# Miniprotein binders against q6w4x9r395to579: the designs that were tried, part 16

Target 1, 185 residues: q6w4x9r395to579
Amino acid sequence: GHCSLEGGSFVTTFDARPYRFHGTCTYILLQSPQLPEDGALMAVYDKSGVSHSETSLVAVVYLSRQDKIVISQDEVVTNNGEAKWLPYKTRNITVFRQTSTHLQMATSFGLELVVQLRPIFQAYVTVGPQFRGQTRGLCGNFNGDTTDDFTTSMGIAEGTASLFVDSWRAGNCPAALERETDPCS

## First folded at step 3 (miniprotein)

Design E9
Fold by ESMFold2-Fast, scan of step 3:
Structure E9 (fold): chain B 185 residues (1-185), chain A 90 residues (1-90)
Amino acid sequence: as target 1 above (185 residues)
Amino acid sequence: SVLEEIAKTILEAVKDLVEAVKKNDEEAILEAIYELIEAAWEAREAGFYEVALAVFEVIRAVIEGDEEKIKEAVKELVEVMREAMRRALE
């Protein structure tokens, strides 16, 4: 399954439901029992500064009990707070430069992340078939039905993106939230 | 099988990579790396995660530019693919 974070504020879920995102926080992109060590993929959004208060992706984070891998738009990759030179490999994860403008994080557990660094910071998430029906977060539930792709962290299926996105905020948000009220839809 | 087709694709990409490294042809090396990345994604989508990881280890070794590490990574990839094939046939 494929999920994309593009154009600064657009998301396409694993079930191919597109929606627009508007907010400035860290959000849970993907959680699944298929991810080892209580792993989760997260997306960090910040205000783009343009009229209309658009937001943009500024970093992607893979967090587990063992690792906190951060890939940011300034092309810095860290794990547990320490900067890493690419290619970087752990037991189950390899991060490397795919092209002059793209980084890739490959894993042994069926998750793959490709990050476009420029001209616009964007992310593409691929998951193996074992994740079908077992994902939650901004990328949806991967069950082949788009009508419940806006399932909140409380398990409620919403008909719109308005409450869905806010329900997936991570507890510790970036300082940018002090400048902006997180908008509704 | 799906695994047999993926293994064939990987072996062809590795052959291209080895030839490019031997010739020190940077453009050909980059093209072979792209082929390996595509094959690794196909392996992951099909559930062969160890094979995909071994492919990325080959890519890492090539980017580091150490011929001995490249040979070691290629050998490991072949062994991982043989084990995956053996397991699939059980």
Scores: ipSAE 0.000, ipTM 0.125, lowest interface PAE 16.5, mean pLDDT 72
Fold by OpenDDE base, second read of step 4:
Structure E9 (fold): chain B 185 residues (1-185), chain A 90 residues (1-90)
Amino acid sequence: as target 1 above (185 residues)
Amino acid sequence: SVLEEIAKTILEAVKDLVEAVKKNDEEAILEAIYELIEAAWEAREAGFYEVALAVFEVIRAVIEGDEEKIKEAVKELVEVMREAMRRALE
């Protein structure tokens, strides 16, 4: 399954459902029992301009009981708040620089993350087949059905992205604005 | 060809990786993995997705520290690369 965070406000779920939202919070992208040590992948969005529609991804965070790996738009990689030089390896996670503009997080447990730093901070999440039907968060539930991708943290399927996105907030923030995306966008 | 160049890079990196693993040289392991990731990225960009995936499996095996899995993943990678080369020649 492939989930993408592109263009500052666009998300494509593991089930290939595209949607758009504007929020300035930290959101859970991926939570799954397949992630060890209560691991979760999160996305940090912030204001990129004056208007409510001017929001962008500014960091990606992998959080577990052992690690808090943050990849920020400033090309800083930290674990538990400490800056790390690349390549950096933990027990089951390795972070590398692929290109001048791309970072890679590889894991032993079927999660792969590619982060594009420039010109737009974007993220691409790949999970193995073992994650099928066992994911939750902004990247959806990876069950091949796009109609239920907007399942909230409480297990309620929403028709629009706003309540769905808001349900996956990992902190206090304003309500998200949502809009359906055009495949050509 | 592009694939031949990528394959060469991958094979060299794998060789370095295997040697590094045998020596338990963490820095050398990381360097080899870095090279493999770059090669995998190039493979992906060139459309050789299966090659890229096979490389990532090697990386995962190394991260896990499972020698048997490493051997198997490397074996599979070589096979995938051979198959890709075969297809490219057709």
Scores: ipSAE 0.017, ipTM 0.290, lowest interface PAE 6.7, mean pLDDT 89

Design F1
Fold by ESMFold2-Fast, scan of step 3:
Structure F1 (fold): chain B 185 residues (1-185), chain A 91 residues (1-91)
Amino acid sequence: as target 1 above (185 residues)
Amino acid sequence: GSERLFYEAKWLIDLAIIAAREGDFEEAKRLLDEAFKLIEEAARRGLDEKLIEALREAAKLVREGIEAGNPELIERAKELLERVYEEVKKR
């Protein structure tokens, strides 16, 4: 399956359902029992520099019990808070420069991430067939049916992207309705 | 290879529909331009002529819906894409 985070704030799920959201938080992109050591892929969104988006992707994080790999729009790769030179290898994960503008994170467990650094920070997630029907998060459930791709963290299928996205927040970010008025608009 | 280009072109048209519904016409047009390029690449790689024509028609409907301010054309594009997607995913 293929999931994409493009154009600042657009997401296309593994079942090819596209949506857009406006949020400034860390979100669970992919969670699955197929990921080792309680692994999860997360996406960090912040206020956008892109003219037609309120928010944009600024970092992708792979978190497990052993690793916290962060790939940021500033072309910095860290693991457990320490900057790494590319190519960077662990037992199961390799991060390397695929092209002058793209980084790739390859894994031994059927997950692949490609990150476009310029001109716009974007991410592309590929998972093997073992993940089918066993994914949760912004990338959907990978069951071949787009009608339930907006299944929240509470297991409820929503008709709108906003409730779906908000349910997959990680950490202490405020809800959209609690956001402060932008004084600089 | 050509089937992958079908999914990529469909995704770009779907994103253009979302952008257009939000009033982001510059982003919608950019996405449609990318979709047209992928459609022509898929045609060069031998994708089924009916699939190529459906993708071209869907992209044209979105563009015309934006130009005319007509959401009905955008809705027809969405319906066409979903119909064609159901055909391809079974192959």
Scores: ipSAE 0.000, ipTM 0.167, lowest interface PAE 14.7, mean pLDDT 74

Design F10
Fold by ESMFold2-Fast, scan of step 3:
Structure F10 (fold): chain B 185 residues (1-185), chain A 91 residues (1-91)
Amino acid sequence: as target 1 above (185 residues)
Amino acid sequence: GSERLFYEAKWLIDLAIIAAREGDFEEAKRLLDEAFKLIEEAARRGLDEKLIEALREAAKLVREGIEAGNPELIEFAKELLEYVYEIVKKR
């Protein structure tokens, strides 16, 4: 399945339900027991400079018990607050430049992330068939039924995107954009 | 493969429909322009003629719905896309 975050404020779920996203926080894109070490994929949104779009994607975060990989619109990749040169490899994750305008995060556990850096910051999430019916978050539940794609963090299916989106806020806003010191401190 | 181009084109049209429903006609038209370009690329690369026909008709319906101020044409486009998507999912 694939999920995409485009045009600053558009999301298409794994079951191909599209909606427009409005918010200026960190949101959970994908949680699943198929992700190792309590892994989750998150998206950071802030006020947009793009005409006709109130908010835009500014960073994508992969968080687990051991890693906090942040890919930002400034083309900076960090892990646990430390800047990394590409290609960057951990045991199960490799981040590399796929093209002059795209970064890819490839994993051993069936998750792939492609980030477009220019001209507009956008993200594309691909998951293997083992994730079917086992995903939660803004990308939906991947069960082949679009009617329940707006299932909130409390397990309630909503008819509108606003309550669905608000239910997937991750902690305080905008923690992923706050950096007080150099990674070398 | 060529089926990837189908999913990309459908998705651009879906985004244009959302933008149009929100009254963001400039963004909707921008997305439709991208969709038309991608549909023609997909046709040149050998995507199924019936899929090309459906995508082209859906994009045209959204454009005409915006130009005529007719939301029924936009709803027809959405129904057409959903119908064709279900067919592709079964293949």
Scores: ipSAE 0.000, ipTM 0.200, lowest interface PAE 15.9, mean pLDDT 73

Design F11
Fold by ESMFold2-Fast, scan of step 3:
Structure F11 (fold): chain B 185 residues (1-185), chain A 91 residues (1-91)
Amino acid sequence: as target 1 above (185 residues)
Amino acid sequence: GSELLFEIAKFLIDYAIRLAREGDFEEAKRLLDEAFKLIEEAARRGLDEKLIEALREAAKLVREGIEAGNPLLIYEAKILLWEVYREVKKR
């Protein structure tokens, strides 16, 4: 399954449901029993550009009991707060430069992350078939049904993206808002 | 019938979005032109005006995104196209 974070604030879930949100927080992208050591993939969103009302992806975080790997838009990779030279390898995770504009985090447990650094910071999450029906977070539940992709952290299916996104905040921050960029017709 | 034309037009727009995101703008525009023809034929055959307007808007957003070099319009088109699919499936 593929989940993507593109254009600063657009998300496409594992079940191919696209949505947009506005937020300045760390959000849980993916939690699953298939991730070792209570692992979770998270996304950091912050204010962007000239307009302080716009928000965009600024970092992706893989957090487990042993590791806190942060890949940021400034091309810095850290683990547990320490900057790392690439390629960086742990027992089950390797972070390396795939191209001049892309970094990849490959794992032994069926999760792959590719981040585009330029011209826009974007992330692409790939999970193996063992994750089917066993994911939760902004990337959806990966059960083949898009009607419940907005399932909150409490297990309730919501009608709006903003309520769904707000339920997956990993920190104490403002509520997310669903935003249209189109001017009035 | 008009439903089949709708499904084919929707597929062509979705594929054009994929090609545009991959940088294949010439082929994306060609698919959009074919989609516009199918949308107009579906309209002549009496397809729901709301579905027709949504498909036209999605195709237009993709084309404008390509012409202006603005990927945000292409992402908006993807969301709109998915919402149209949901509305049709609901019926």
Scores: ipSAE 0.005, ipTM 0.378, lowest interface PAE 10.1, mean pLDDT 77
Fold by OpenDDE base, second read of step 4:
Order: C-alpha cells, then structure tokens, then sequence
Structure F11 (fold): chain B 185 residues (1-185), chain A 91 residues (1-91)
C-alpha cells in the first residue's frame, strides 16, 4: 500500500482515494497493530500562507514507546528530541539520505517512509501486505475499498474529508477545512 | 460502446497523471490527446453528459497543470477522477 502527502494539502490513501484538507495540526497518518511498540506515523501541518487554505506539511513523526523520530522540513532528524546524524540507525529503524532532496526511513517491520524535502515538503508511505485491512488514520484502512477510507477514529464513516481528518488529530488544534483551493495559491 | 470508451479515457487520464508526476510530460500529453478523442467519441455515442464533462475537466486540469508547471491542478484532476469513478460505481 502506498499513501502520499503531496502539494501541501493533498492526500492519497493506501486504497488510492485522493482528497484534500486544510488543517494546522498533527494528525495520525498510520496506526496499526503491525507496528511494534504501539507505533504510529503522524504528519504535522502548519500554515504556509495568510489564508486558511494555505497549509502545508512541515514534518513527519514516527512515534512508538521507544522512539520519537521527527523528520522536519529543515532537514533535521531527531529522536526523542536529540538531533541525529545520518545515517541514523535504531534497533529496527534506519533513517538515511536517499538523494539530495529525499530522506528515507526504512524499517524491519514493513513500513517505509520517503520524505521529499524540496521544493515542496512531501511524504510517501509504503506498507507491506501484512498491513492490509489493519491500518487506520489519514492513509485509510488499506482494504481495497476507497469508499470507506473516511472512517473516523471512532469507526464512523464520514462523507467529508474535514470531519474524517479532524477525528485523527493528535492534539488540540483548529478544525480542518475542506475548501476549494485556488490552484494558483 | 460508450461505457468502454469512458473506461479507457479514464485510464488514460489516470496514466497521464502518473506520468506527469514522474516528470514524463510529453508522454502524458500524448495520452491526454488520446483521452480527449475518446471522450468526444463517447459523447457522440450518448454517454452521460455529466460524466463527459467531468472527464473533460479532469483531462484539461492535467494538461493545464503540465503546461503551467502547477502540480496542484494535477492533484485536483485526480480528485475529480475519483469522484467520477465513485458516481459510476453508485449506478
């Protein structure tokens, strides 16, 4: 399964459902029992402009009982708040520079993350087949059905992205908006 | 007949989106050209006008995105295509 966070406000789920949202919070992208140590992948969004529709991804966070790995737009990689030199390796996670503009987080448990640093901070999440039907978050449930991807954290199917996205907030933040974005913005 | 043309056109647009995302703009444009032909043929054969309009718009957005170097238009096209797909499935 492939999930992408692109263009500042666009998401494509594991089931290939595309949607957009505007929020300035930390959201759970991926939660699964297949992730060890209660692991979860999160995305941090912030304002990128003056309007509410000008939001962008600014960091990706992998959080478990053992690690808190943050990959930010400034190319700083931290674990539990400490800056780490690349390549950085933990027990089952390796973060390294893939290209001049891309960082990669590889794991031993079937999760891979590629982060494009420039010109737009974007993220690409790949999970193995063992994750099928066992994922939740903004990346969806990876069950081959796009129509139920907007399932909230409480297991309710939503018709709009805003309510769906809001349910996956990891903090106390303003509500996400689903507004038409000026493609020129 | 028109339904098949619709499916092919949609496929071509989806493929064009993928190619555009990969930076293969020339091939993407070629596929879009073919898609437009199929869309018009589907229209002539009586395909639902709403579906036709949606496909046209999606294809146009991809083309404009490529020409303008604006990936946001391409992303919007992708969403539109999914919406089209959803509507078809509901029938």
Amino acid sequence: as target 1 above (185 residues)
Amino acid sequence: GSELLFEIAKFLIDYAIRLAREGDFEEAKRLLDEAFKLIEEAARRGLDEKLIEALREAAKLVREGIEAGNPLLIYEAKILLWEVYREVKKR
Scores: ipSAE 0.401, ipTM 0.736, lowest interface PAE 1.0, mean pLDDT 92

Design F12
Fold by ESMFold2-Fast, scan of step 3:
Structure F12 (fold): chain B 185 residues (1-185), chain A 91 residues (1-91)
Amino acid sequence: as target 1 above (185 residues)
Amino acid sequence: GSELLFEIAKFLIDYAIRLAREGDFEEAKRLLDEAFKLIEEAARRGLDEKLIEALREAAKLVREGIEAGNPELIEFAKELLEYVYEIVKKR
């Protein structure tokens, strides 16, 4: 399955459900029992420089009991708070420069992340078939049914993206607020 | 030269967006393939890296929007092309 974070505030789930939100927090993008050491992929959003209250992706984080890998829009890669030169290898994860504008995080456990650094910071998540029906977070549940892609952290299927997104906040920060009516809502 | 290739590639992407909005995905994808070829030629001729990145990203988003059935990506591709072009033009 494939999940994408594009254009600062657009998300397409593993089941191809598109949505947009205007939140400024760290959000759980992907949790799964298939991720080792209680691993989770997270996305950090902050205010965009182009207009007030617009949001943009500023960093992607892979967190486990062993690692906290942060890839930021400033092209800095850290693990457990220490800056790393690329290519950077751990036991199960390799981060390297795929092209002049793209970084890749390859793993041994069926997760792949490609980050576009320029012209706009964006992320692309690929998971193997073992993740089918075993994912939760902003990328959806990967079960082949888009009607329940807005399943909150409490297990409730919502009709709106705003409540879904707010449920996946990873810390103490403000609730997401939709600025305008989304064309798909 | 490279500026003419940029203008033609931009036109092809804009036209592909219009065709995709109208549901003509086959022709839209064909135009995107031609745009990608022109983008690579413009890059070889030394067109500004930011313009190349903007065109490549816009074309990619349109293709992804068509393949995923996601009209939001197609609309964003148009917004991105306008926004990034404005930024680069100020250099």
Scores: ipSAE 0.000, ipTM 0.149, lowest interface PAE 20.1, mean pLDDT 75

Design F13
Fold by OpenDDE base, second read of step 4:
Structure F13 (fold): chain B 185 residues (1-185), chain A 91 residues (1-91)
Amino acid sequence: as target 1 above (185 residues)
Amino acid sequence: GSEELFERAKELIDRAIEAARRGDFLEAKWLLIEAFYLIREAALRGLDERLIYALRLAAWLVRIGIEAGNPELIERAKELLERVYEEVKKR
């Protein structure tokens, strides 16, 4: 499964459902029992301009009982708040520079993350087949059915992205705004 | 099977309660998210509706308790889960 966060406000789920939202919060992208140690992948969005529609991804966070790995738009990688030099390796996670503009987080448990740093901070999440039907969050449930991708944290399928996205907030933040996807994005 | 999902969901809610009791609300919330997911799956796999309701209610009580800063609700959730467990044992 491939999930992408592109263009600052666009998301494509593992089931290839595209949607757009504007929010300035931390959201759970991926939670799954297949992630060890209660691991979760999260996305941090912030204002990128003066309007409510000017929001962008500013960091990606992998959080578990053991690690809190943050990859920020400033090309700083931290674990548990401490800056790390690349390549950085933990027990089952490796973060390294893939290209001049891309970082990669590789894992031993079937999660891969590629982060494009420039010109737009974007993220690409790949999970192995063992994750099928066992994912939740903004990246969807990876079951091949796009119609239920907007399943909230409460297990309710929503028809709108806003309510769906809001349900996956990791903190107290303003409500997300839904906007139609740009077919050119 | 559905029974396994039930047990797992209950465990997660229990853990969420414990997390909430120690003030780790973030962990509790995450555990609840997973619990709700399992509850949904259990429902889809034919778990008894009463059990589904009880699990859901318990999870909600924990969530509301956290959000409202009301530990009593969290305790009520625990009591509910214990009752459910006892009922299942009697079967």
Scores: ipSAE 0.006, ipTM 0.234, lowest interface PAE 10.1, mean pLDDT 88
Fold by ESMFold2-Fast, scan of step 3:
Structure F13 (fold): chain B 185 residues (1-185), chain A 91 residues (1-91)
Amino acid sequence: as target 1 above (185 residues)
Amino acid sequence: GSEELFERAKELIDRAIEAARRGDFLEAKWLLIEAFYLIREAALRGLDERLIYALRLAAWLVRIGIEAGNPELIERAKELLERVYEEVKKR
């Protein structure tokens, strides 16, 4: 399965459902029992333009009990807060430069992440067939049915993206509306 | 030649990170500048990946400079990022 985070604020789920959202938070992109050590992939969004109404992907995070790997739009790769030279290898994860504009995180457990650094910071998530029907988060549930791709962290299938996205916040963040408010108005 | 330049640059980068961690952003800035010139010389001898490390470190220093309110560090790190980007575009 393929999930993509493109154009700053567009997402396409593993079941190929496209949507867009505007938010400034860390969101759970992918959780699965197939990920070792309670692993999760997360996406960080922040304001991108002069207007606070524009938000974009600024970092991707892989978090487990062993690792906190952060790949930022600034081309900084850290693990557990320490900057790492590429290629960076652990027992199960290797981060390396795939091309002059792309970084790749390859794993031994069926997850692959490719990050485009230029001209726009974007992320592409690939998971093996063992993940089918075993995923949750912004990338959807990978069950072959797009009608329930907006399943919230509480297990409710929503018809709109806004409640779905908000349910997958990993932190306590300001509401998007507050950040979009023009202080001069 | 190039490997020795790279090892010297790596040492300076490690020292710059440590200086920034303790809040000495001026020392970190100058160590990064020295490292950039060594990496640039090494890259002219075929070590592109080391210039990319300089980009990442400079970006990290920009972030820390913003958080610490140090505009001189931000401006200099931005100049280094732009120079490395120009070098990569040429190749």
Scores: ipSAE 0.000, ipTM 0.095, lowest interface PAE 22.1, mean pLDDT 70

Design F14
Fold by ESMFold2-Fast, scan of step 3:
Structure F14 (fold): chain B 185 residues (1-185), chain A 91 residues (1-91)
Amino acid sequence: as target 1 above (185 residues)
Amino acid sequence: GSEELFERAKELIDRAIEAARRGDFERAKLLLDFAFILIEYAARRGLDERLIYALRLAAWLVRIGIEAGNPELIERAKELLERVYEEVKKR
C-alpha cells in the first residue's frame, strides 16, 4: 500500500482516500505492530512559504525504542540527535540518496520511505501486504474501506479530516482549525 | 490466567502515567520498559491479540507523550486503555 504527503498539505491514505489539513505540529503518520521495537513514522509540519500562510512538511521521523531517525528538508539526516553521512546503515534500516532530489529509507520489515527534497519537500510511504488492516495514523487503517479511514487515536471514526488529524498530534502544539467550508462559501 | 497478565501490564502502564504526570520521566520510562517486557511475555503465553494490541498502543502513546513533551497524549493513552478494557470485559 502507498501513502503520500504532497503539496505541503495534501495526504492520500493507504486506501486511496485524499484529504487536506492545516497544522503546525508533529503528527503520527504510521504506527503498526508490524514495526519492530514499537516503531512509528511521524511527520513534522510548519508554516510554509512567503506567498501564503500555509503549512508544509519539514521533516519525517522514524522512532523506535532503538532509533530516532530524522530526515529534514535541509537534507540533514540524524539518528538519536547525531548527524549521519549517507549512506547510513543500521541492522535493519538504510538511508541513502536515490537521486539528486530524493532520499530513500529502506527497511528489512516491509516499510519504504522516499522523500523528495526539491522542488518541494514531499514524502511517499510504501508498506508490504503484512501491514493490511494493521496501520494507524494519518495514512489510515489500510483495511480496504475508505469510510473508516478517519479513525482517531481513540478508535473513533470521524466524518471530518480536522478531528482525525488533531487526534494524531504527537507534539505539544495547538490543534488545527477546521478547514472544510460549505459549498456556498 | 490471561486476564491476570492483562491487568498486571495495565497496572504498570497506569503507574507509568502517574509518574509522568508528576514529571518523574525517568521512573515512567523504567515502568514502561517493564510493561513492554511483560507484554512480550504475555504475547508468548497466548494472551488475546486484542489485549496485546491495546497494551502496546497505550504504552507506545505514553512513551511518545514523554518524548514529545505532550501530556495530552499520555491522557489519551489512559482513556484508550480504559475504553478497550471495558469493551473487552463487556464482550
Scores: ipSAE 0.000, ipTM 0.148, lowest interface PAE 18.3, mean pLDDT 72

Design F15
Fold by ESMFold2-Fast, scan of step 3:
Structure F15 (fold): chain B 185 residues (1-185), chain A 91 residues (1-91)
Amino acid sequence: as target 1 above (185 residues)
Amino acid sequence: GSEELFERAKELIDRAIEAARRGDFLEAKWLLIEAFYLIREAALRGLDEELILALRFAAILVRYGIRAGNPELIERAKELLERVYEEVKKR
């Protein structure tokens, strides 16, 4: 299955359901029991462009009990807060430059991530067939039925993208953004 | 209303065609995705005839992507066209 995060704030789920949202937080893209060490893939969004009504992807995060790999639009790759030179390898994960404008994170457990760095930061998620019916998050449930792709973190199928997206927020992002943009800091 | 959603989508498609003509395929891709979102909402409100016209415009952008040799743009445009087609079939 393929899930994409494109054009700033557009998402196409594993069941090929497209939607758009406005968001300035960290969101859970993918949680699955198929991911080792309680792994999860997350996306960070922030204000973008001339209009503050637009938001864009600014980083992708893979978080597990062992690793916090962050790939940012600034072309910096970190793990557990430390900058890493590419190619970067762990036991099950390799991050490398696929082309001059793309980074790839390859894993041994059926998850692949390709990040476009320029001119617009975008992400493409691929999962193997073992993930079918076993995914949760912004990328949907990968069950072959698009009518329930907006299943919230509470297990409720919603009719609108905004309620669905808000249910997959991670952390207290408004406080962090306010601190960063404070004119007195 | 749904008429306004369709008119906005049509404007975005026209702008996407112009962007593709200039070789700005990334801008064309962005505009196509935005237009699909609006077309989908209009279709849910019963604008089937206008949806068919929008599909024809989206096909032009796919052709521009093919000419440019950009497989990512072609793949995304194809997925968008398939989703719009599914919405039409629901009627």
Scores: ipSAE 0.000, ipTM 0.086, lowest interface PAE 22.5, mean pLDDT 68

Design F16
Fold by ESMFold2-Fast, scan of step 3:
Structure F16 (fold): chain B 185 residues (1-185), chain A 91 residues (1-91)
Amino acid sequence: as target 1 above (185 residues)
Amino acid sequence: GSEELFERAKELIDRAIEAARRGDFERAKLLLDFAFILIEYAARRGLDEELILALRFAAILVRYGIRAGNPELIERAKELLERVYEEVKKR
């Protein structure tokens, strides 16, 4: 299955349901029992530079018990807070530059992430067939039915995107920590 | 760390406990997986270490209770969460 985060704040779920939202927080994009060590994929959104009323993807995070891999729009890759030179390899995950404008995170467990850095930061998530019917988060439930793609973290199917998106917030928003301005400003 | 993160993690574990009591172990395990992820996120955002340890221990008890078919471990998890929650509310 394939899920995309494009054009600032457009999402297309694994069951091909498109939606748009406004948000300045970290959201759970994908969680599944198929991800090792309690793994989850998350998306960070912040205010867009092209419009004060729009928000856009600024970072993608893969979090597990062992790793916190952050890929940011500034082309910085970190794991557990430490900057990494590409290609960066762990036992089951490799992050590398696929083209001059794209990074790829390849895994051994059926998850692949492609990140476009320029001209607009956007992400493409691919999962293997073992994930079918076993995904939760902004990318939907991958069950072949779009009518329940807006299933909240509480297990309630919503007819609209706003309550669905809000239910998948991963706690505090890290936007304030993305870039430090002079403390004396 | 935000006390709101503690409440959200507790809510996920409470829902996992409720699902397990109904015999819906697949939903319980999935909710528990989300709880572990939120707990780890909360820890990295500076939630009090005592609260993080309590949440992790409760989640582990639910996981083992499901795996072993032992309802007593699940009830112990609920008791721990309620006790810690009352302590947090008094702060």
Scores: ipSAE 0.000, ipTM 0.068, lowest interface PAE 25.6, mean pLDDT 74

